# VHH binders against q04fp6: the designs that were tried, part 9

Target 1, 166 residues: q04fp6
Amino acid sequence: MKELRIGRVINTHGIAGELKIDFNTDFPEQRFAKNSELLIAGEKLVVQSSRPFKQFWLVKFSDHENINLVEKYKGEDIFINERKEPRLSEGEFLVSQIIGLKVIDEKGNSIGEIADSFHTGANDVWTIKKSNGKEILIPYIDQVVKKVDLQTSTVTIELLEGLDED
Below, E stands for the ipSAE of ESMFold2; O stands for the ipSAE of OpenDDE; V2 stands for 0.75 times the mean of E and O plus 0.25 times the DockQ between their complexes.

## First folded at step 3 (VHH)

Design a19 (framework vhh_enristomig; at its last look DockQ between E and O 0.07; V2 from the best seeds 0.00; counts 0 for: pae E 3.8 > 2, placed apart)
Fold by ESMFold2, look of step 4:
Structure a19 (fold): chain B 166 residues (1-166), chain A 123 residues (1-123)
Amino acid sequence: as target 1 above (166 residues)
Amino acid sequence: EVQLLESGGGEVQPGGSLRLSCAASGFTFSSYAISWYRQAPGKQREWVSTITSGGSTNYAESVKGRFTISRDNAKNTLYLQMSSLRAEDTAVYYCAAVKYTVWKGSTRVYDYWGQGTLVTVKP
């Protein structure tokens, strides 16, 4: 089973055992739901209750009814065991699905192959390895990536001025 | 089992330097882009830098010229050399290997993430 980090305890809240969580999951309401099993400092803890609080999440664990029982968790990361991968939506791919796809322009000219992907602030970026060994980086956005066709193993792109840099 | 483990964090004076490392296992490290992210207390996680499988590097504007990302594929290790550190660089730093790619809006919670290492730059 794989551990997935979903947040960090930044402080206690009140005297009744609530912990203030600086979460880094897009699914805090699911991840911190009652009866969720979380891992903190190697210990398995079961969520008794949780609620949003400003930009944080407040979480109380079963059998941890006062501040003295939870102070030790300050500064600790919070994990879950990933039991099942989420279903992919339209426009979402495993990186393994896109690596090696042939990249063509809208006229059918070969540009290269997908070599990698990474996240940035607003957009994912894909790297294309050209036949000459050079890489170009493209944003995964509508204006650039026109079609991803897993059946034909192709990606159709429109190169904007400045994207095909040497 | 995929594992990413950050180390090298600590306290440092303004203008100082630190070198972070991220030990990777459980996947073909050399075939993936690996990134650093950071999260200050109470702030959103932000991207810091990426090195691609082909060795190309990219940096957030706020760290360009001060941070250098590198990788050692023989040791399955990612590095971040940080210099000219400022109080604003105080954060927990995470390494990540991307498992999913998405058009806008991220499901990055399902990527491979380390547990983080704390960097504190004194005021």
Scores: ipSAE 0.254, ipTM 0.682, lowest interface PAE 3.8, mean pLDDT 81
Fold by OpenDDE, look of step 4:
Structure a19 (fold): chain B 166 residues (1-166), chain A 123 residues (1-123)
Amino acid sequence: as target 1 above (166 residues)
Amino acid sequence: EVQLLESGGGEVQPGGSLRLSCAASGFTFSSYAISWYRQAPGKQREWVSTITSGGSTNYAESVKGRFTISRDNAKNTLYLQMSSLRAEDTAVYYCAAVKYTVWKGSTRVYDYWGQGTLVTVKP
């Protein structure tokens, strides 16, 4: 079975069996959707509910509705069957597709490169590494990201006031 | 077991060329973005180049026009063709792969790293 690591359990959250997960996946909403099957510490667990929590996800599993039942998963890696990887929708990109892309403004001026991406409760956030070594975070929204062109390896953005503190 | 293994390093004269390879095993290579990094003695590790899973490429300004990153998915191998080498290119070169991301306080974390291969540019 080809397994893909999608995160790690950091800690328990509350007493109702929720686990705080540091995820490593482009599709946390899908990966941690209700009825999703995850592999933790060699056990197959089914997601009962999940929600974003800052840069993390809180996940509750079926038949594990108490902290005492989930404490053993602390520090454990979370895996999925890679064959069940979700398909991308329009406007969605894998991290592996966007990392290193050139970032330019609408005038064609170089801004930097995509260095990272992470998920929030509302939108993904991309990290741009500027030429001066500084990093800025931009939300992946239509107001900021105007175009992603994988053929030209270019992301066109419009920086909103306050996003660039240089 | 996942492995990235760099090779092709060595000594070259300024203006010379060298081709590095990074052989990958144990994971679906084609699904990953692969990057080259380098670390010179006494300096921090720096990004050199990235090729996405889709084949898009990007380069650090210091190597643009001189280095070419490419990949052979059939061979699970990443390449870095270096030309017009300079003394400042001397470093240990590492390859790193990422499919998904781990964000740690705005620090990019790659899934896998190689052991590195040394490139020395000297007269």
Scores: ipSAE 0.051, ipTM 0.491, lowest interface PAE 2.9, mean pLDDT 85
Fold by ESMFold2-Fast, scan of step 3:
Structure a19 (fold): chain B 166 residues (1-166), chain A 123 residues (1-123)
Amino acid sequence: as target 1 above (166 residues)
Amino acid sequence: EVQLLESGGGEVQPGGSLRLSCAASGFTFSSYAISWYRQAPGKQREWVSTITSGGSTNYAESVKGRFTISRDNAKNTLYLQMSSLRAEDTAVYYCAAVKYTVWKGSTRVYDYWGQGTLVTVKP
């Protein structure tokens, strides 16, 4: 199947472009995540924000930030293309792009290499492998990860107290 | 094609134990962190545990000391040993591998998902 139905627009919600979705997917948080591409009435729409609401899901699309732009979608089914990759935004990376990057502090001192990444409930976590084989786990937040430079294969970080254990 | 297949779920009484497995194919399993997630009825999906490529383990506070995550790279298999099960552990359990990483936290959770395996703790 080229396109998979994941829900239906049952109404608008408020005046700022939110649509109320009756979803039929086991993964609404994943399917309606920011930057996901959805198909409604033959149009490709990119999710700007979404949230659970009672038994439904509320979704707002980029460039559709008022009720007059989205009323036409009432009663329409929502599809995804199972082979379509989500759009990468600023600060988003394929894990394969960051594995192997050299990690330095803001003074240029070598810390290790990026080995892995995983999600948690609060923020993404990146794993740094030191030359001695030990791992440091850092949160992927702006207080810690200062710069990711794919051209020089370098990540610059500022370690917070307690992130580098003895 | 990346595939994850969970197994080992079932019904158990409070205080019981279960061992979940996740068989992985279509990617270099040994090079990636692999996680367990769960989704209880009426709740959002929540992270349970991760084991990194280097073998470091991490657990959600609610399962720490009761669950043990492990991996067998030769068999491309992830495990979750669950003990001292409680009614609140009732959920569909999913195996997941990260494809993308996101600034300021994840709105996409994981990009590679299995179909899940149901765990029911009956009072």
Scores: ipSAE 0.262, ipTM 0.653, lowest interface PAE 3.2, mean pLDDT 82
ESMFold2 (binder alone), look of step 4: mean pLDDT 83; pTM 0.820

Design a20 (framework vhh_enristomig; at its last look DockQ between E and O 0.02; V2 from the best seeds 0.00; counts 0 for: pae O 9.8 > 2, unsure alone 64.2 < 65, placed apart)
Fold by OpenDDE, look of step 4:
Structure a20 (fold): chain B 166 residues (1-166), chain A 123 residues (1-123)
Amino acid sequence: as target 1 above (166 residues)
Amino acid sequence: EVQLLESGGGEVQPGGSLRLSCAASGFTFSSYAISWYRQAPGKQREWVSTITSGGSTNYAESVKGRFTISRDNAKNTLYLQMSSLRAEDTAVYYCAALPYRVWSGTSRPYDYWGQGTLVTVKP
């Protein structure tokens, strides 16, 4: 069993120890359920309570009921022990399958690589790390992501209006 | 300043229809995917529908076939046409904009949200 990244702590929320989390799992309500065990910064934490907040989740951990106790987790990735994943439908991918894929345009030009993925409720958002080191956000929608080829580890995209082209 | 302002909510009988609007300002509306969310009393906020900058649409299964999302870029306005309304559609409805922006580290851009408009479906 390996560790699976399911999100990142963005910031603290309030003073009661809640953390604002960007998540990249399809089952946040289960992943962040009460008594769930998460790994953050090498520490095992147990979820005390959680709730959705906009496109994020707010999570409070046992024995961490003060902002002073959770500030150190800002920016840290969140992991779980990997469990059996549900059957994937067409167009569905595990985050672990997406991260690291090469990104090209429809002409075959290299753009970068998939650096991260997060769920927003409406669509997943992928972070592309460009060759110049800059990162851009793209929605995982048919209009942008034209092809995902896991065999060649390549994603073909079409940049739309609003996406910076350096 | 980015602003989203929902309107059009109200009370309606089951089977009725409502049309919600979301007026946007402070950003390039046409460059954003815009979504509707809703939060029913005592329930978690849930995604309802999204329309991309290019006009592609997607819907939650619970509203598919009954709700229609659309946008008018010239007016910077998002719409949600709701039909065949049910009691379970009762909620505060929010519009949200998903930015397409450059991001690095902890400076990830966040969605913009409105204050919501209440829809009540009851006999």
Scores: ipSAE 0.006, ipTM 0.229, lowest interface PAE 9.8, mean pLDDT 83
Fold by ESMFold2-Fast, scan of step 3:
Structure a20 (fold): chain B 166 residues (1-166), chain A 123 residues (1-123)
Amino acid sequence: as target 1 above (166 residues)
Amino acid sequence: EVQLLESGGGEVQPGGSLRLSCAASGFTFSSYAISWYRQAPGKQREWVSTITSGGSTNYAESVKGRFTISRDNAKNTLYLQMSSLRAEDTAVYYCAALPYRVWSGTSRPYDYWGQGTLVTVKP
């Protein structure tokens, strides 16, 4: 099976076996999830825990509980088996896919363009920039976002009462 | 190289105020929404507030009316002005930038997180 490089160990972090990873994957949360199998220096390692840290990802492997056990991995590339590449789930998008999409209502009227996105604890919020420079913030929920069509670069929404500014 | 560095945390009495800062570098700061999150001991990381590139602000219900998020694009700095602090506000505060994925869920799809700054409100 093909091995895909997803990052490099740039350093250890602390004394409890965490490694600092400079990653080059679009799916770090999936790649470094608990119980994921990674390849480093010809060894299969199972992720015990991981978390984002600055521009890096911190990863702790099962049975590697202190710095002395993981120091040997500094400078090593990290690989996965490419055959099981994660895919975006239904309703998931990369931010790069949605920024710049034209926003229309269900009647086909132009509202603006997707300009920004941020995550809250419950929902993602998308920012629509109107031609007059004003912003509308909409929750990414089925009641508001009806269709995302990447082929036509168009998002269809239903503006609920209170979301539309004059 | 993208960096986010938080500062301004410390100990404060209930009802007190603190101002947190997040210094950003390595990306076009003015073009992105930037958020504050916090994590209390033994709890999951919780969203606190966001300011968009256009200046629109949004807040978690627990902090509305007490916290104010702002940004200084000339200084590449994000701020969180905290007032009327409560024991429940005790947490490590993080800034987060460059959302990685957009979805309807509870994941934290940010590309970059700061190292955090500790706020302790002593009862």
Scores: ipSAE 0.208, ipTM 0.634, lowest interface PAE 4.4, mean pLDDT 81
Fold by ESMFold2, look of step 4:
Structure a20 (fold): chain B 166 residues (1-166), chain A 123 residues (1-123)
Amino acid sequence: as target 1 above (166 residues)
Amino acid sequence: EVQLLESGGGEVQPGGSLRLSCAASGFTFSSYAISWYRQAPGKQREWVSTITSGGSTNYAESVKGRFTISRDNAKNTLYLQMSSLRAEDTAVYYCAALPYRVWSGTSRPYDYWGQGTLVTVKP
């Protein structure tokens, strides 16, 4: 089983066993859903309930319904045994869905291939590898990325001033 | 198993310098963009800098000109050279890789985070 870190326990919350989680996933509702199996301190714990709280998530585990049973988890990282594909919203993709897609302009001219992505404070940035091996960086925003077509394995973009110096 | 291990944090005086490292394993390091984030006490994590597989660098406005990101693909190691440090740079610094989703927004798309290294800039 492959283990992925999805958060860290930063403190207890209340006296009934809730833990305050600084989560490292964009799918906290799914990852911390009731009956999810998480790993903390080498123990498999089953989520009994969870809810959002400010920028954190509060999680309560089965058989851990008192603060004295959970205070030992303060500062521990939270892992999931396996990566489950999350439910995706409109305009959301898995990285595995977009890596390798062919990038074309609105006229159909080939630009390159999606090689990677990263997230800044505002939006994702996609890296496009051109046929010459050079890369360009495209913000994932509606003004630039016009269409993602998984059926044809293509992404249509509008080349903005400064994105294509040629 | 994907692992990210930050190191190099410590205490420094204002105007001082530190170099952070992130040792990566369990994936093809050279193929992916790798990022630094930081979280000050009581604040949300914020993006600091990214270096792409092709070597392109990007920085948050608050650190431009003071921080330099780099990578050594032969050693699977990411670096952050920090200079002209200020009190507001005090934070736990994290490296992150392999986002599992692509989204337009301020969310945190990574499930592969390091454990963090503390940087304290003395008052």
Scores: ipSAE 0.287, ipTM 0.693, lowest interface PAE 3.2, mean pLDDT 80
ESMFold2 (binder alone), look of step 4: mean pLDDT 78; pTM 0.784

Design a21 (framework vhh_enristomig)
Fold by ESMFold2-Fast, scan of step 3:
Parts: structure tokens; sequence; C-alpha cells
Structure a21 (fold): chain B 166 residues (1-166), chain A 123 residues (1-123)
């Protein structure tokens, strides 16, 4: 069973058992929906209610209705079971796997990090955010993307003429 | 629950303008590239424009200079401002947000599509 990290408990909120979550998922409303099962500190917890709060998500679990029952979860990572995702073959990646990967060239120079991915009809395009805030759009083809290493969170690319233009 | 709802389509004369909107809910809109696609009667869907999470824009050659894509992350809304409309722009326009994408040669998987909004350009 594969477990996917979707956030971290930053703090408690109020006295009624709400936890303040710094989330790493693009679907917080779905992931924290009522009756969802989440994994925290080796325990399976069922969501009773949740809501957005500033840059965070507030989550309350069934049978955890006061602050004293949830203080132990502060600083813990939150996981879900990701059995619904297809098994990936070589060269296949989920968007969630590539976002945030560090991008380097073949000489080891830092270029930026993967920020996004989209399809134009003809090919997949990956977006690299540079340290100066500019974006580079690269096609996901063998001539450009040389290696994707999920264990080291690194993508090695060869920038072709015209790909790093304003 | 994830939802995308397009609006703003209608009938216009050649040379006219329309503004399409796509209201998104149920996901962290600001973290995704969001795209406009269109499908003309009897044809396959074609990509029109994308705006990335960082705000970079990209356009199909057929609409470049005539269409402008924009987003309002506070309102979870995507826009497409269309000007100098032509008969060949007649299509159902779709908003698309991709959260799961697998490259396996020519295979593409999209998580979320809207219902579409019809744009008809006729004299």
Amino acid sequence: as target 1 above (166 residues)
Amino acid sequence: EVQLLESGGGEVQPGGSLRLSCAASGFTFSRYAISWYRQAPGKQREWVSTITSGGSTNYAESVKGRFTISRDNAKNTLYLQMSSLRAEDTAVYYCAAVTYRVWSGSTKVYDYWGQGTLVTVKP
C-alpha cells in the first residue's frame, strides 16, 4: 500500500478539536472531505468536518472533539492511501510527482524547479520556475529531458536554443 | 467535489468580441495551469490557450493576438477575452484543469473538464 503525504499539522485551532493543516495537496476540499480516512502518527482518523482558513485547512476528526485529544498530533505529517492511482511505467509521471523537482543541466548547474505541467494538443509541456521568478516552458521529449530521478528529487535537462527566451 | 463551470458563450457577428469565464471549485485553483480547449462540430477537441500557476500564457497559433487568457486566483476564476472573432472560432469552449497527467507516448489523461459554453460566429 502506498501512502501519499498531503500535509502537516502545524498547530491546534481553538478548543473544539480542530487541527491547523499546512497542506501539500491540490485538492484539500476532496482530501479533507467528511468521512475521509487520513493517517497521522500511525493512526487512521476519520474526518468529521473541515474548512479553509487563510493559507491553511482546518480539520476536525470523529471522536476528537476537544483540544486535549489532538495536541499529540502537532508536528505530525498527514498521509492518505493512494491505491486509486495507476501503476506507472518507465517514462510515465503523475503531475504530483514532478512538481517541485529541482532542475539541473548536465553540468550540474541549477536552473530552477518544476512548477507546472500542461498539454498543448501535440505534446506535454513542463514549466520550470527560475530563481529570478521567470518561467521556462520545456517539451517533455528525450532531446530536452535527459533524466528524472524521483529518489533525489532531481530532473536533468538540456536546454535547446530558443527555450530560455523572454 | 471538483467543479468547473463555463459561461459567457453566445452568438456574435464576425469581428465581434466575447468574454468567457470558468468558475472553479473544490481544488487549489492557484496551484494549477488552467487551459481553454474548444471543439467545433464534427471535429476533435483542440487546445486554445493555457495560463500557468506562475502567470505565463501560451496560445495556439490560430488565436494568438486575438485571444487573451487571464486568471483571478482570489475568485477561482479563469477568463478568455476573445476579439476579432471569425467563423472558424465557432465551437463549444471548455475549461480544463489537469491534476493527473501521464505521458506514455501519445496518451494524455485529464482529471477535470467543464460542461462547455457554445460560441457561434455567424453573419
Scores: ipSAE 0.012, ipTM 0.413, lowest interface PAE 8.0, mean pLDDT 79

Design a22 (framework vhh_enristomig)
Fold by ESMFold2-Fast, scan of step 3:
Structure a22 (fold): chain B 166 residues (1-166), chain A 124 residues (1-124)
Amino acid sequence: as target 1 above (166 residues)
Amino acid sequence: EVQLLESGGGEVQPGGSLRLSCAASGFTFSSYAISWYRQAPGKQREWVSTITSGGSTNYAESVKGRFTISRDNAKNTLYLQMSSLRAEDTAVYYCAAVTYRVWSGEYTRVFDYWGQGTLVTVKP
């Protein structure tokens, strides 16, 4: 079974069993949802409640209702079973799913391949690397990204004015 | 310590021009995409423009043809040349380095740094 690291316990919080988590997932609400099963120090723990706190996430586990029961987890990494994919909305993708996808336009012309993803403004931006080494930045919006086909490893796009600039 | 410091803001008349600069330190500037954002009073921050590590540029529709983003990797500096300025361009302009990376199969924020901003006022 492959385990996926989603965060680290950096401290306890208060006296009622909350742990302060420095998380490394874009899906903290899903990963730390009530009844989620997490692995810490080889032990399976079930989330009772969780909430955002500044740049961190606070998590309380079932049957761990005071600070003395959870101090032992300080400094430990948090894992999930890698087969438990996050619930993705229609049109959402993990970066690992899109890196390397072949990009074509609506006429079938090859443009390049997906090289990276950035978050800017209200939209995610995907970076396409062309065969000549140049890059194109496209916003992940319906006007530009027409189809993502993971079975054929292909993304179909329509280039908007100003996106294919040197 | 990562720092981004904007300069070049000021007051201009409609139709005027300004050049903004962003001095970066504390990271390998040439390896990251860097962006300009702006925020007018009472409004949300909006993305203005990005330039990638490779030099590719992208612009918000409202500024296309009027603004030009550029970078000088030798000086660790980002620029925004603004032309044909309008009253609606009045805002605090921010330099930002924001990226996400895959960590253990999921997105993770690698970089999320913002400057303090520089005010641009276009007089009516």
Scores: ipSAE 0.012, ipTM 0.200, lowest interface PAE 9.1, mean pLDDT 80

Design q01 (framework vhh_8k46_1; at its last look DockQ between E and O 0.03; V2 from the best seeds 0.00; counts 0 for: pae E 13.5 > 2, placed apart)
Fold by ESMFold2-Fast, scan of step 3:
Structure q01 (fold): chain B 166 residues (1-166), chain A 124 residues (1-124)
Amino acid sequence: as target 1 above (166 residues)
Amino acid sequence: AVQLQASGGGFVQPGGSLRLSCAASGFTFSDYAMGWFRQAPGKEREFVSAISGSGGSTYYADSVKGRFTISRDNSKNTVYLQMNSLRAEDTATYYCATRRGFWISLEPSRYDYWGQGTQVTVSS
């Protein structure tokens, strides 16, 4: 089988859609991490949140916000698919996928290309190398990085005041 | 200061299993990607596996995929490497490392901080 059993739903927990899982994996924190895809009763479910609870794990799935939507999973086994590498969550990238991407503004004007990615303060920061050889540092936040398109090797950004060098 | 302490190595027979742990301190653990690398005597340091800050993204070298599993517990500031079906060619000193960034890198040169290493020997 391509599916690996990682636990069983033993009950619901509360009324907000949490399921109580008796897990048979050494890595519950990883298997039940936010945005993980799990298979229950032939349905693909995406983890919204999870937490340890006694000897069990509590898991809440996206779009399953109340007990009535999850009662049907009681007694079902939980599986994961064995996946091709890389196993990337939505919105996450390999550094190698990002370095060298062409950067444009929302009007389509060329700004430069991504030269580096690192963390500082509260956010990951991307370094953009401009055609004149100068660099801009931008935070990886929704207000600045609008779209990452790996098919066209292009990143669309909105430059906030003070991010462009003078 | 950032500190990483790898442990869990040892001597094991081919086909056996070991679990390595890397305890981290001095930074907000969930903001940093973690990697495992290994080096055999006389060889270059090679990538083994990596995990993003959230734990949602993982990557494995072809030589270990299907046998090794990387995971992290952000509440314990620890990253793990479960090694199953060990082979003689897995014999090496294993290092955990972190980069200043949330996302995975496969390049050793992108990692800023390295643990001391833990020796794994697979032999009959």
Scores: ipSAE 0.414, ipTM 0.783, lowest interface PAE 2.3, mean pLDDT 85
Fold by OpenDDE, look of step 4:
Structure q01 (fold): chain B 166 residues (1-166), chain A 124 residues (1-124)
Amino acid sequence: as target 1 above (166 residues)
Amino acid sequence: AVQLQASGGGFVQPGGSLRLSCAASGFTFSDYAMGWFRQAPGKEREFVSAISGSGGSTYYADSVKGRFTISRDNSKNTVYLQMNSLRAEDTATYYCATRRGFWISLEPSRYDYWGQGTQVTVSS
């Protein structure tokens, strides 16, 4: 299964092994639910407890109930194995559905992959990480995003003038 | 401790330009996104622009697109906001903020450190 990045460990919190996590996933309460399995630094960790904390989440993992055991995870990305999730509605996707999708143009040329998504109030904005490592932001609008194929894990886009940076 | 020090605000006539700077310290600057927000009297704080840690991604509010440019110098731990073609409606207190995370956000609540505001006044 494909691994999806759902967050990053920002820092430790307290001395009991809690990690402060910056997340980008729908339903964090489910992602960080007790007994959930997360991948951090190549290790499978099981959530013991979690709670929201301001704009972050605090997560404690089984067998890691001390700050000394979790210091090494600071700055590490958090992954999950991709699960099948239903589409909310036509044209609507969960963050977990779009992250990691291959981005191509209408000719089939590879552009990059979806690295992030956030809501602006008007439209969602997707971050594309190009093959050269550079990132570009695109609005999720019909003019730009022509096709989203979850079966082939592919997004077809048409870049508008000004969206592609030098 | 995280510190954000904004500067560069002032009084300018419509059509004029200003360049805001925000000096950051207390964290690994290049790892985190920086943002500019503004708040006018009687209005809520609103997103102006943001830039990713590497500088590879930038985003602008529709109201400032084409006029404002955000940039950063990671060697100086500083983020900039070049404001051109200023308008009266740009008058506000401008705030620099950082997200200690690896995602870009337009939501003020997603930023966990804020600097002191710098006043920008555009008037004839």
Scores: ipSAE 0.029, ipTM 0.396, lowest interface PAE 5.3, mean pLDDT 87
Fold by ESMFold2, look of step 4:
Structure q01 (fold): chain B 166 residues (1-166), chain A 124 residues (1-124)
Amino acid sequence: as target 1 above (166 residues)
Amino acid sequence: AVQLQASGGGFVQPGGSLRLSCAASGFTFSDYAMGWFRQAPGKEREFVSAISGSGGSTYYADSVKGRFTISRDNSKNTVYLQMNSLRAEDTATYYCATRRGFWISLEPSRYDYWGQGTQVTVSS
C-alpha cells in the first residue's frame, strides 16, 4: 500500500490543537473531512474537524485537544493511503497518478520526469526533474501541458521561453 | 437542470459600489468552483474572478484586483462579487459560471454552465 503526500504542517494555530496545513492535494475538503485517517510522522491520526483558512487548512485531530499534544508535528509531512482515493473530477489528477511520468516535448524529446505537484491559487504546478538533476516548474495549464497519457506514462509539454533554466 | 441566476446589477456613478449575487441550483454547489466573467458589447468575454468549491482559493484579474472581492455561501448556494471603486471600464454584462471541478480556472472554455448575466453600467 502506498503513502501519498497531501501536505505539510506549517505551525500550530491557537491553543486547542488546530494545526495549520500547507496542502498540495486537489481535494482538501475531502482529504481533511471529519473521520479521515492521516499519517503524520508515522502515526495514524483521525480528523475531528477542519476548515479552510486563507491558502491553508486548519485541522484538528481526535484526542489532540491541546497545543502541547500537537507541537511535535510542526514541520512534518502529511500522508494518506492510496487505496482511499477520492472520486476525481474531469481534468484532475492525484499526485500519485503523475509522479514519475516521462515528460517529453511535442517533438518527442525527453525533458525529464514529474517529481512533484503542488497547488496554487489558479492552477497546479508540476516539478520536473531533468536528467542533469536540476528541476523546473511548469504550470498545469492548456498552453503548457498538451497531453497527459496515463496509459503510456507520458506527459507532453510545450516549454515557453524562460521556463527551462540551465 | 443546472441553473445559475445572476442579479444585483444596475447603474452607478464612477467610484460607486455594487454587490452581485449568483444563485445556483441543480448540482452540489460546494463541489464546484465558481467564476465571474464579463462582456462589454462588441468585446470578448473576459475573466473577472473565481473561487474554489470550499472558498479557500480565490483569484482576480489584474484589472479588478484590490477593488473586487469574490465570496461564497455554500449553505445558500450563492456566490457573490463585491465591486468597489467602479470605473467606466467596468461597464459590462456580468456572468457567473461553474465548472465540473473543485479548482478554479481562468479560461472561459473550462466552464460548463453559465448564467444569463446581470448588467452593470458605470457612467456619470
Scores: ipSAE 0.000, ipTM 0.107, lowest interface PAE 13.5, mean pLDDT 77
ESMFold2 (binder alone), look of step 4: mean pLDDT 81; pTM 0.810

Design q02 (framework vhh_8k46_1)
Fold by ESMFold2-Fast, scan of step 3:
Structure q02 (fold): chain B 166 residues (1-166), chain A 124 residues (1-124)
Amino acid sequence: as target 1 above (166 residues)
Amino acid sequence: AVQLQASGGGFVQPGGSLRLSCAASGFTFSSYAMGWFRQAPGKEREFVSAISGSGGSTYYADSVKGRFTISRDNSKNTVYLQMNSLRAEDTATYYCAAGYRVWKGLEPSEYDYWGQGTQVTVSS
């Protein structure tokens, strides 16, 4: 896991468990948002609340409700785990692997080519560009994507009602 | 399901103004940084602007700094790009994107979700 340093604890603030952070990120609100997981002194801490304070950021962690629980973090650097390229499960693909693949139906008829892929929560969505320039968005689910063959650069799909529309 | 809907593009003359909007749904909007990117025909997708989850931090590409302003309304799950003093070189399809673990928001790879584009054409 790669760790990215986003700041340093320079002091405690008040008695209710807030830490004063000297941050080195352009998006402190994002990094210190509620429910964010931060690493300090090898410990994983979850942000309960945070707010700007002068040139610093004040952060309070879940289960660290008073000054005595957080004094040990003074002088420690704060890290986050960088987002690594996801480990691929069986049937998962990188965008670079699927762009340009020829799309056919289960009868071998040409539908188009994969033009893009993006993650929308539960499932990836793939964009198919037809020869007429129109695009179809398909979810990457077993009901639609039947086979991905990187050796032949071909994807076999079954179009569900409503997915092949103008 | 996550959706990002960009709108507000159109045709303007050089020196004109446009405001783009991006309406988001399906995620905790205030926890995500939002970015605007653009792509002109035959060119790579380039960074335009980014805004932190609360709206307190903003970043701009040098080419748009002083002319464009990014803002957001977390009560409406919407991010905006106010474009002033438009130039022919600003002609592009503009895309909005949402990212949870954004360092500076400059790279497309930092963003988790992408919207469809809205076309901006600046021509006399």
Scores: ipSAE 0.000, ipTM 0.192, lowest interface PAE 15.0, mean pLDDT 79

